# Miniprotein binders against b1l550: the designs that were tried, part 63

Target 1, 279 residues: b1l550
Amino acid sequence: MRLPEELLERARDIHSEAPSHRIKLDRVGSFGLKVPVEFKGFLLLAEADVWVSLPEGRRGVDLSRQVEAIYELSNPPKDPFSLCREAAISLLEKLNYADSSGVSIRFDAPLQDGESLKYYGVEISSIASDEIINKIRVEILGMTACPCTAELIRAYKSSEIAATHTQRSLGILEVSTKAEHPDPDKLASIIERAMSSPLRTYTKRPDEGGLVIRSLSNARLAEDVVREMIHLFLEEFGHLPEDTHILAAVRSMESVHMHDIYAERSFSLDEIRKEISSH

## First folded at step 22 (miniprotein)

Design hb18
Fold by OpenDDE base, last read:
Structure hb18 (fold): chain B 279 residues (1-279), chain A 89 residues (1-89)
Amino acid sequence: as target 1 above (279 residues)
Amino acid sequence: SEFTVEAEINGVRIRIEVTINGREIKITVTIEKDGRRIRFMYIIVDPEKLAKYLEEIERIIKLFGVDPEEVKRLIEEVRRMIEEILERL
């Protein structure tokens, strides 16, 4: 049932009223929207959150305008990174009482794996105020092999390639920058290259054997993985602003324990360059 | 090499600053409307992405209710100037 439009003239604008308590809110918006995006030739249904700040003198946000802003930009579907940045700016322009806006978009990114597909998780955001800050989080699974157990077994059996426990490990790169979002495929590649081996969706028997041998011959601690991720990141993304903030992390689901091993480092590009140059 | 293009379209002030160092193109866009300022930046290390980001900048500027043909001309000028610099490298 649609109410008569004439009622709008008689109804108070609740959103524009003074609140009972004059308190600014940091984020008010719609969470869990579904928006179509185009990524690497795939049409994906992504999850999106949109929000703006609310000044102390305004009771509510025009939520319908927020939803309209992102859907206008998502038809036709476009690159999720462009959508994120454009929508954040659009929100701030359309809701002029706000001093800041934000958009977050989450999706699984397809990654070619021979004749099949694997994927990695992507969460991006853009926060607009006087400046725009772009954030990306990439998560991808790989495989690690333990070098400590391998060394013990090598010492015991004197084998060329020592057996060791292997496990799935989740690698995480989170980047916050004033530049555009870093390339997600490059970030995923850095994570995979930092591990003992990548995972495969489908393997033929010779390929499976080769994958395991590679992992065993490239055994790495969780700590090694994080350090390698940082090293590779600096090679690929050293051109980003010095104030760019990075979180590099790994969660190793160790097969010999019920718990996970976790390692991380948070840093700015300026900080890590100084650290490396001092050694 | 560096250059700045400035325009005022329908009361909106637009500043595009471009710095080219070797293969790196840094584009900083500042938009001013009704006393508000928004600044955003691109650092392009892959020349193939230049067209994509210029198109995005064009779309962003249009969000401020400015004449689309004037914005198009502005972006074309920026593109031309970048290409001229790249051809000399």
Scores: ipSAE 0.845, ipTM 0.947, lowest interface PAE 0.6, mean pLDDT 93
Fold by ESMFold2, look of step 22:
Structure hb18 (fold): chain B 279 residues (1-279), chain A 89 residues (1-89)
Amino acid sequence: as target 1 above (279 residues)
Amino acid sequence: SEFTVEAEINGVRIRIEVTINGREIKITVTIEKDGRRIRFMYIIVDPEKLAKYLEEIERIIKLFGVDPEEVKRLIEEVRRMIEEILERL
């Protein structure tokens, strides 16, 4: 049932009233929306959040306009990065009482793995005000092999027996920049190359043996995986604005422990360059 | 090298600043409407993506409710100037 539109002339506009308590709000929006996106030829159903700031003098947000803004731009489905940036600006333009807007989009990105596929996690956001800040977080699993145990076993058994514990480790790169979002595949590649070995969707016995040998030949501490991610990031993305902020982290699900190991470093490009140039 | 293109379309002021260093193309867009200013940028290191980002900039400017044909001409002018500079390199 559709109610007559002429009722709008008689009803109070609740949203535009002043609130009983004049307190500004930082984020008012619609969270958990399902939006279609197109990523590298795949049609995906992504999860999105949209919000705006709300000034102290306005009682409510026009929520239907928020939702309309992102769905208008998502039909037909398009690149999630373009959608994110465009939607953030559209929200700020459509809801002119807000001084900032935000959009986040989350999906699992498909990645070629031989003749098969694997995936990695992507979350992007765009925050618009007088400038736009674009953020991307990429998470991908890799394999690490402990060099400490490997060295102990080498000393005990000579170099004839190569052994250590191996485990899945979650690598994380998060980038916040005024430039467009970095390519997620490049970020995922940086994380995987920093690990002892990539993970595969499947392997047959000879390939599995090779994977294990690779990991043992490339044993790395979680700390050094983080350092390698930073090094590789700077090689690939050193052109980004100097105030670009990065978080590089590893959560390692250590196979011999009941608990995980975690290492992280956050920095801006200008900060890390000064640090490196002092050595 | 660098250049700036400015336009005012239906009361919206648009400024596009381009800096080209080798094959690296930096595009900074400033849009001002009714006293509100929004500034955003792209740093294009893969020339194959230039057309994609210029199309995105066109779509973003159109969000401000301006004459789409004038926006199209503005973006075509920017693309032409970028291509002329890249041709000299």
Scores: ipSAE 0.786, ipTM 0.930, lowest interface PAE 1.0, mean pLDDT 90

Design hb6
Fold by OpenDDE base, look of step 22:
Structure hb6 (fold): chain B 279 residues (1-279), chain A 89 residues (1-89)
Amino acid sequence: as target 1 above (279 residues)
Amino acid sequence: SEFTVEAEINGVRIRIEVTINGREIRITVTIEKDGRRIRFMYVIVDPEKLAKYLEEIERIIKLFGVDPEEVKRLIEEVRRLIEEILERL
């Protein structure tokens, strides 16, 4: 049922009224939208959040305009990064009472794994004000092998390749920059390369054996993984602005303990370069 | 190498600043409309992505309700200037 349009002439514009309390809000918007995006030839249904700031003198945000803004840009489907940046700017332009806007888009990114697919998690955002800041978070699972247990078993059995416990580990790279969003596949690759071995969706027996042997031969602490992620990140993305902020983290789901091991480092490119140069 | 292209289209002021260091192209876009300023940046290390980001910049500028043909001309000028610099390197 649609109400008669003539009612709009009689109805107050509630959103434009002065609020009972003159307080600015930082974010008002629609969360949990579903938007189609194109990523590496895949059409994906991503989850999106859109918001703007609300000045103290305005009761509410025009939410319909926010939703319209992102869907207009989503047809035809485009890459989620361009969509994110364009939508953030569009929101700020369309809702001229706002001094800031933001868009967040979440999806599982397909990653080719031989004849199969694996995936990594992606969350991107763009925050627009006087400047635009782009943020990307990539999460991918890998495998770590414990070097401490390996060393103990080596000492005990005198084996060339020591057995050790292995576990799944979640690697995380989060990047905030004034530049465009870094390439998510490159970020995922950095995380995988920083671990003992990648995970595979499908393994034949010889491939599985090789994967395990590689892991055992490349045993790494969670701390090692984070340091390696940082190192590889600097090699690949050292061209980003110096004020670019990075979070590198790993959560190892330890197979011999009831708890997980977690390690992280937060840094700017300027900060970490100074740190490395001092050694 | 660096250059700046500026235009005013339908009351919208657009500034595109380009810095080229080797194969790195840094593009900073500033759009001013009705007393508001928006600035965003690209750092392009893969020349193959230049076209993609120039197209994006064009789309973004069009969001401000400016004449699309004038925006197209502006972006083509920027493209030409970048290509001229890259050819000399």
Scores: ipSAE 0.832, ipTM 0.942, lowest interface PAE 0.6, mean pLDDT 93
Fold by ESMFold2, fold request of step 23:
Structure hb6 (fold): chain B 279 residues (1-279), chain A 89 residues (1-89)
Amino acid sequence: as target 1 above (279 residues)
Amino acid sequence: SEFTVEAEINGVRIRIEVTINGREIRITVTIEKDGRRIRFMYVIVDPEKLAKYLEEIERIIKLFGVDPEEVKRLIEEVRRLIEEILERL
């Protein structure tokens, strides 16, 4: 049932009133929206959050306008990165009382894996005020092989046994920048190349053997996986603004232990360049 | 190489600053409407992305309720200038 539109003239506009307590709010929004996006020819259902700031003199946010802003831009489905940046700006334009807005979008990104597919996790955000800050977080699983155990086993049998424990490790790159969001496939590739070997959806026996040999030949500590991620990131994305902030991390699900190992480094491009050039 | 294109469309002021250094294209967009200013940028190292981001900039400017044909002409001018500079390199 649609109510008569004439009621709008008679009803109080609750949202535009002053609140009883004149306190600014940082984030007022609609969270957990389902939004269609197009990524590399795939139509995906992403989860989105949208918000704006609320000045001390305004009682409420026009929440339907928030939802309208992102859904108008999502039809027809388009690139989630463009959607994220455009929606953040659209929120500021549509909700002109706000001094900042934000959009986050989360989805699983498909990735070619031989003749099959695998996936990795993506979360992006855009925070708009007088400038736009874009953030992307990529998470992908790989395989790591322990170099310490490999050396111990080599010493035990005078190098006749090439063995060590291997495990899944979750690699993480998070980038916050004034420039457009980095390409998530490139971030995922950096993470996978930093690992001892990639994970596969499936393999035939000869290919599985090769994967294991690759991991043993490329055994790495979790700490060195993070260092390699940073090295590879700088090669690919060193062009970004100097105040771009990066977090590189790995969580290794150590197969011989009941617990995980975690390694992490946060830095700006300016900071890491000074650190590297001093050595 | 550097250039700046400015326009005022329906009371909205738009400034697009472009810096081209080798294969790197930096685009900074400033939009001002009713005293509010917003500024955003792109750092393009893959030339195949240029058209995509120029189309995105066009869509963003249109969000401010301005004449879409004037916005289209502004973006076409920016694209032409970038392509001319890249062609001379």
Scores: ipSAE 0.766, ipTM 0.925, lowest interface PAE 1.1, mean pLDDT 90
Fold by OpenDDE base, fold request of step 23:
Structure hb6 (fold): chain B 279 residues (1-279), chain A 89 residues (1-89)
Amino acid sequence: as target 1 above (279 residues)
Amino acid sequence: SEFTVEAEINGVRIRIEVTINGREIRITVTIEKDGRRIRFMYVIVDPEKLAKYLEEIERIIKLFGVDPEEVKRLIEEVRRLIEEILERL
């Protein structure tokens, strides 16, 4: 049932009224939207959040206009990174009372694994004000093998390949930059290459054996993984602005313990370059 | 190499600053409308992505309600100037 348009003329615009308390709000928006995106030839249904700031003199935000803004830009489906940046700017333009806007988009990114697919998690955001800041978080699982146990076993048994415990480990790269969002596949690749071995969606027996042997031959601590991620990141993305902020982390689901091992480093590109140069 | 292209379209001021250093193309866009400024940047190290990001910039500028044909001309000018510089390298 659609109400008569005549009623709109009689109704107060509640959103434009003065609030009872003159307080600015940082974020007001719609969370948990589903928007179609195109990524590497796949049509995906992504989760999205949209918001703007609210000035102290305005009671409410035009929430419907926020939703319209992102859906207009998502038809036809496009690259989620472009959508994120464009939508943040569109929100700021359409809601002229806001001094800032933001968009967040979450999806699982497909990654080819032979004839099958594996995936990694992606969360991106764009925050628009006088400037735009883009953020990306990539999470992908890999495998680690413990070098400490391997060394112990080698000491007691003469074997060319020392047995050790292996586990799944979650690698995380989070990047905040004034540039466009870094390539997610490259970020995922950095994480996988920093681990003992990648995971496979399917394995043939010879391939599985090779994967395990590779992991045993490339045993790494959680600390090694994080340091390798940082090293590889600097090689691939050293061209980003110096004020770009990075979080590199790993959570290892240790197979011999009930707890996880966690390691992280937070840094700016400027900071880490100075650190490395000082050694 | 660097250049700046400026335009005013329907009261919207647009500045596109381009810096080219070897294989790196840095594009900074500033849009001013009704006393508000927004700035955003691209750092392109893969020339194949240049077209994609120029198209995105074009779409973004159009969000401000400016004449689409004038925006198209502006972006084509920027593209031309970048290509001329890249051909000399």
Scores: ipSAE 0.835, ipTM 0.944, lowest interface PAE 0.6, mean pLDDT 93
Fold by ESMFold2, fold request of step 23:
Structure hb6 (fold): chain B 279 residues (1-279), chain A 89 residues (1-89)
Amino acid sequence: as target 1 above (279 residues)
Amino acid sequence: SEFTVEAEINGVRIRIEVTINGREIRITVTIEKDGRRIRFMYVIVDPEKLAKYLEEIERIIKLFGVDPEEVKRLIEEVRRLIEEILERL
């Protein structure tokens, strides 16, 4: 049942009234939307959140206009990064009483793995006010091999046993920048290359042997995985604005322990360059 | 090399600043409407992405309810100037 449009002339516009308590709100929005996106030829159903700030003098947000803003831009499905940036600006323009807007989009990104596929996690956001800040978080699993145990086993009978414990490790890169979102495949590649070896969807026996040899040849402490991620990030993304902020982290699900190991470093590009150049 | 293109379309002021340094193209866009100013940027190191981001900028400017043909001409001018500079490098 659709009500007559003429009722709008007689009804109060509750949203535009002043509230009883004049308090600004930072985020008022619609969360958990399902939006179609196109990523590298794949049609994916992503999860999105949209919001705006609400000034102290306005009682409510036009929530249907928020939802309209992102769905208008998502049909036909398009690149999630462009959608995120454009929707943030559209929200700010459509809801002109707000001083800021935000959009987040989450999806699993397909990644070529030989003749098969694997996936990694992506979350992006764009926050618009007088400037736009774009953020991307990439999470991908890899394999790490413990160098301490490898050395002890080598010493046991001097090269008769080439072994150590290996485990899945979750690598994380999070980038916040004024520039456009970095390419998620490049971030995922940086994480995997910092690990002892990538994980594969499947391997045949000769390939499995190669994977194990690679991991043993590239045994790394969780701390050094994070350091390598930073090194590789700077090689690939050193062109980003100096105030770009990065978080690099690893959570290693240590196969010989009941608990995980975690290592993390946050930095801006100008900060880390000064740190590295001092050595 | 550096250039700036400015336009006013239907009361919306648009400023596009481009800096080209070697292979790096920096584009900063400033849009002002009704006293509100928004500024955003791109740092393009892959020349294949240039067309994509110029099209995105065109779509963003159109969100402000301005004449789409004037926006198209503005973006075409920016693209032409970038291409002229890149051809001389």
Scores: ipSAE 0.772, ipTM 0.927, lowest interface PAE 1.1, mean pLDDT 90
Fold by OpenDDE base, fold request of step 23:
Structure hb6 (fold): chain B 279 residues (1-279), chain A 89 residues (1-89)
Amino acid sequence: as target 1 above (279 residues)
Amino acid sequence: SEFTVEAEINGVRIRIEVTINGREIRITVTIEKDGRRIRFMYVIVDPEKLAKYLEEIERIIKLFGVDPEEVKRLIEEVRRLIEEILERL
C-alpha cells in the first residue's frame, strides 16, 4: 500500500529535527546491502555497508539517500574498488550535513585454476572526510608443510623427501593507504607464493602427488610465511605512500593440533624500511 | 617532473597535482565546494591503468554537479600533459 504523496507536505521531517540529546554520532547507515559489481568479467553480488557521520544538531540520517547513492553508482555494475571510492565521496556530497562517510564492500573474488575456479576473500573500504583512506583485506588459503617434523623424520629414517604433516593455512594481507586500493590479485599472489604450495580446486592423481611433493620440498613455518609475505609485498608495493599501514598474517590450521597457529606483523612502510636498513 | 592544473567550474574549485618519477605517476586531486574540501590520491605504476583512473577522476568530479563538458576538457588537458612527459622519458 502506498500512501498519498501529498501527505509529505503535511508531515514533519523528523530527521532534520533537533535530537533530545545533542551528541554527534560517528557512523549511521545501512549494513548488509547487496550490490552488483563487475570483477574481471564476472558479475558478482557483493555485500555492502554505507554510512555517514551525524552532527549533534540533527536527529537522524536520511537513510534512503544513502541507499540511493550506492545503487545509482552500481547501475550498470562496475569495478568494486571504483564503486567504493565513488560512493564514499557521493555520500558526502549528497548528505551535506555529514563531515565523514564510509563504504565497505565484501565479496569472494574468482581466481582461475586451470579449467576451473578457486577464490579468495576481499573486504574493501573507503573512508572519506577531508581526505580519503582506502583499505583492502585479502584472505586466501594455501598449504604449508612443517619443516620441524620433516627434520625429525629425516634424522630417524634417511629419505630425500621426508614425510611431514601438511595443513591448510589462511594468509591475510590488509593494507590501509591514501592511494587507491592495491591490486587484489597481486596481493593474493603474494600470499600464495609465500606458502609451501597453493591449493587446487581439482587435481588429477599425478598433479596431486606433485603438489604434495612441492610442499614437502618447500616446508615453511607460519613465521616463515609471514616474513616471506612482507618481503614480497615490499618488492611489489614499495611505491605506496610511506604512511601506508600493512597487516601481514597467517592462520595455520595445524593438522596435528586441535588449535591453529597464528603469526602476524603490523607495520607502516616507513617503519619496516627503517627496520630492514638497520640490519 | 611535476605539474598542477587548476580550474573553477560552477563554483567548485578543482586542483590536480601530478608528479612523475620514472614510471610512477602520482595524481592528487583536491575538490573544494561550499567550504568543504576533499582530497584523494592515485599512485600509478602501470601506465595501462592511467586511462581507467582518469575516467574515475572525471566521474568523481561530476558528482559535484559541475558542467560535464568543462570537466572533460580538464581531464583531457591532464592526460595530454602526462602523455607529453611520458614520451620524453
Scores: ipSAE 0.835, ipTM 0.944, lowest interface PAE 0.6, mean pLDDT 93

Design hb6
Fold by ESMFold2, fold request of step 23:
Order: sequence, then structure tokens, then C-alpha cells
Structure hb6 (fold): chain B 279 residues (1-279), chain A 89 residues (1-89)
Amino acid sequence: as target 1 above (279 residues)
Amino acid sequence: SEFTVEAEINGVRIRIEVTINGREIRITVTIEKDGRRIRFMYVIVDPEKLAKYLEEIERIIKLFGVDPEEVKRLIEEVRRLIEEILERL
């Protein structure tokens, strides 16, 4: 059932009025939308948030216009990065009273794993004002092997026992830049290569043995996983603008402890280059 | 090498600044409508992605309600100039 269009002429436009309390708002939007996207040939149902700023002189945001804008751009489904950037600009253009707009999109990204698939977490955003700032966060699990325990066991039996504890570790790279979103597969690869070994969806016994041997041969402290992430990031993405901001982190679910270990470093490209060149 | 292409389509001013250093292509787009300016950029190191990002730029400019045929010609001119510079390298 639809109400007559003529009522629009008689009803107050509540949104365009001044509010009783003239206080600007930083984010007013629609959160938790389900939006179709296409990623590497997969059609995924991603979760999206959309918002705009609201000036002190405007009572409300036309929320249906926000929702319409992102769904209009989602038809037909397209890659989530283009959708994110385009939607942020579209919101700002269509809601001309706003100083800024934002879009966030979240999904699980499929990744080839031999004959099978695994996945990693992706969250992207685009914030538009005078310029657009694009952010991507990638989270992927890997395997780490403790070098401290490995050395202690070596000393105990004069290197006769090759053993240490191994565990799942969650690696995190978050990049904020004026350039387009970095390729999430490359970020995931950097994280996995920084670990002692990747995780597999499944393995057969000979492959499982090889995976464990690789892990033991590449034992790393959580601190050194983060350092390796940074090193590999600079090799792959050193071309990004100098004010690009990165967070590199690992949360390791240490198998011999009741608690996790966490390490992180935030930096800009300009900052880290100066730090490295001073040594 | 660098160049700038400017156009005004239906009252919307568009400026596309391109810098090419070896195989790195930097594209900065500035769109101005009714006194508001929006600026965004791409840093293309994979030449296979050039067409994709030029098509995205075309779609973004069309969001401002301008003649799509003029936008298409603008983007084709930018692509041609980039390709000419890359052929000389």
C-alpha cells in the first residue's frame, strides 16, 4: 500500500528545519546494510555502513537517500573498493549540506589454498570531504613457532631435540591513504609471509609434516613478525603517498599459556623511512 | 612527464593532473561544483589497472549529473595522452 503523493505538499519537511539545539553531529547514517559485491569472481553479501556529517543548522539527514545511493551503485554488483570510493563521493554530492561523508564495507575474502579455499577478513572505508581518505584493514591467521623455547630445548639436549610450541596467530595490517585501497590479497600475503608458516584448510600427512618443519625452521617472536610485516609492506607499497599511515600488529594465541601475546606498531611512510635510514 | 586536462561540463569544472615517472602513473582528479571542491588520487604501478581506474573516474564524474558523452571524450583524451607518453618510454 502506498500513500498519495499529494501529501508531500501538505506535510512539513522535518529534516530541513533547524533543530531546537544547534549542535553539529559528526556521523549520522545507516549502519549494518547488506550490500552485494563482486570479489575475484565471487558474489558476496557484504555489510556496509553509510553516514554524513550534519551541520548545526539542519535538524535531520534524509536517511532513505543515503540507503538509495549505495544500493543504486550496487546494481549490478561490482568490486567493493570501487563501490566504497564511489559511494562516499556520491553521498557528499547528493547531501550537499554535509561537510563529509563516509562508507565502510566488510566481508570475508576468499583465498586459494591448494585445491581448497580459505578466507581472511577485510574491512574498507572511504571518508570524503575536500579529499578522500581510503582505509583498509586485513586480518588473517597464520602459524608461529616460539624461538625462545626452541633454543632452550636445543640447549637441553645439545640440539638433539627439534621442538617448540606452535600456535595460531592473527596478523593485522591496516592502511590509511589518499591513494586507492591497496590490494587486500597482497596485504594478506605480507602477513602470512611474516609468520612462521601459513595455515591450511586441510593437509595430508606428508604435507602436514612439511608445514610443521617449515614452521620450526622459521621460528619467530611476535615482535619480529610485526617487524617483518613492516619490512615486506615497504617493499610492496613504498610507492604510496608519504603521509600514508599503517598499523601492523599480531595477536598470538600462545599454546602453552592461558593468555595471548600482542605486538603492534603504527607509522607513516615518511616516519618509518627516516627511522630505518638512521641506522 | 606530466600533463593536465581541464574541462567544464554543465557547470562542473573537472581537472585531471597526470604525472608519469617510469611505470608509475599518478592521477589526481579535482571536481568543483557550486563552490565545493572534491579531490582524489590514484597511484598506478600496474599498467593493467589503468583502464579500470579511468573507467572509475568516468563513473565518478558522471555522479555530478553531467553530459556522459562529454565525460567519455574527456577520459578518452586522458587515456590517449597517457598512452602516447608511455610509448615514448
Scores: ipSAE 0.775, ipTM 0.927, lowest interface PAE 1.1, mean pLDDT 90

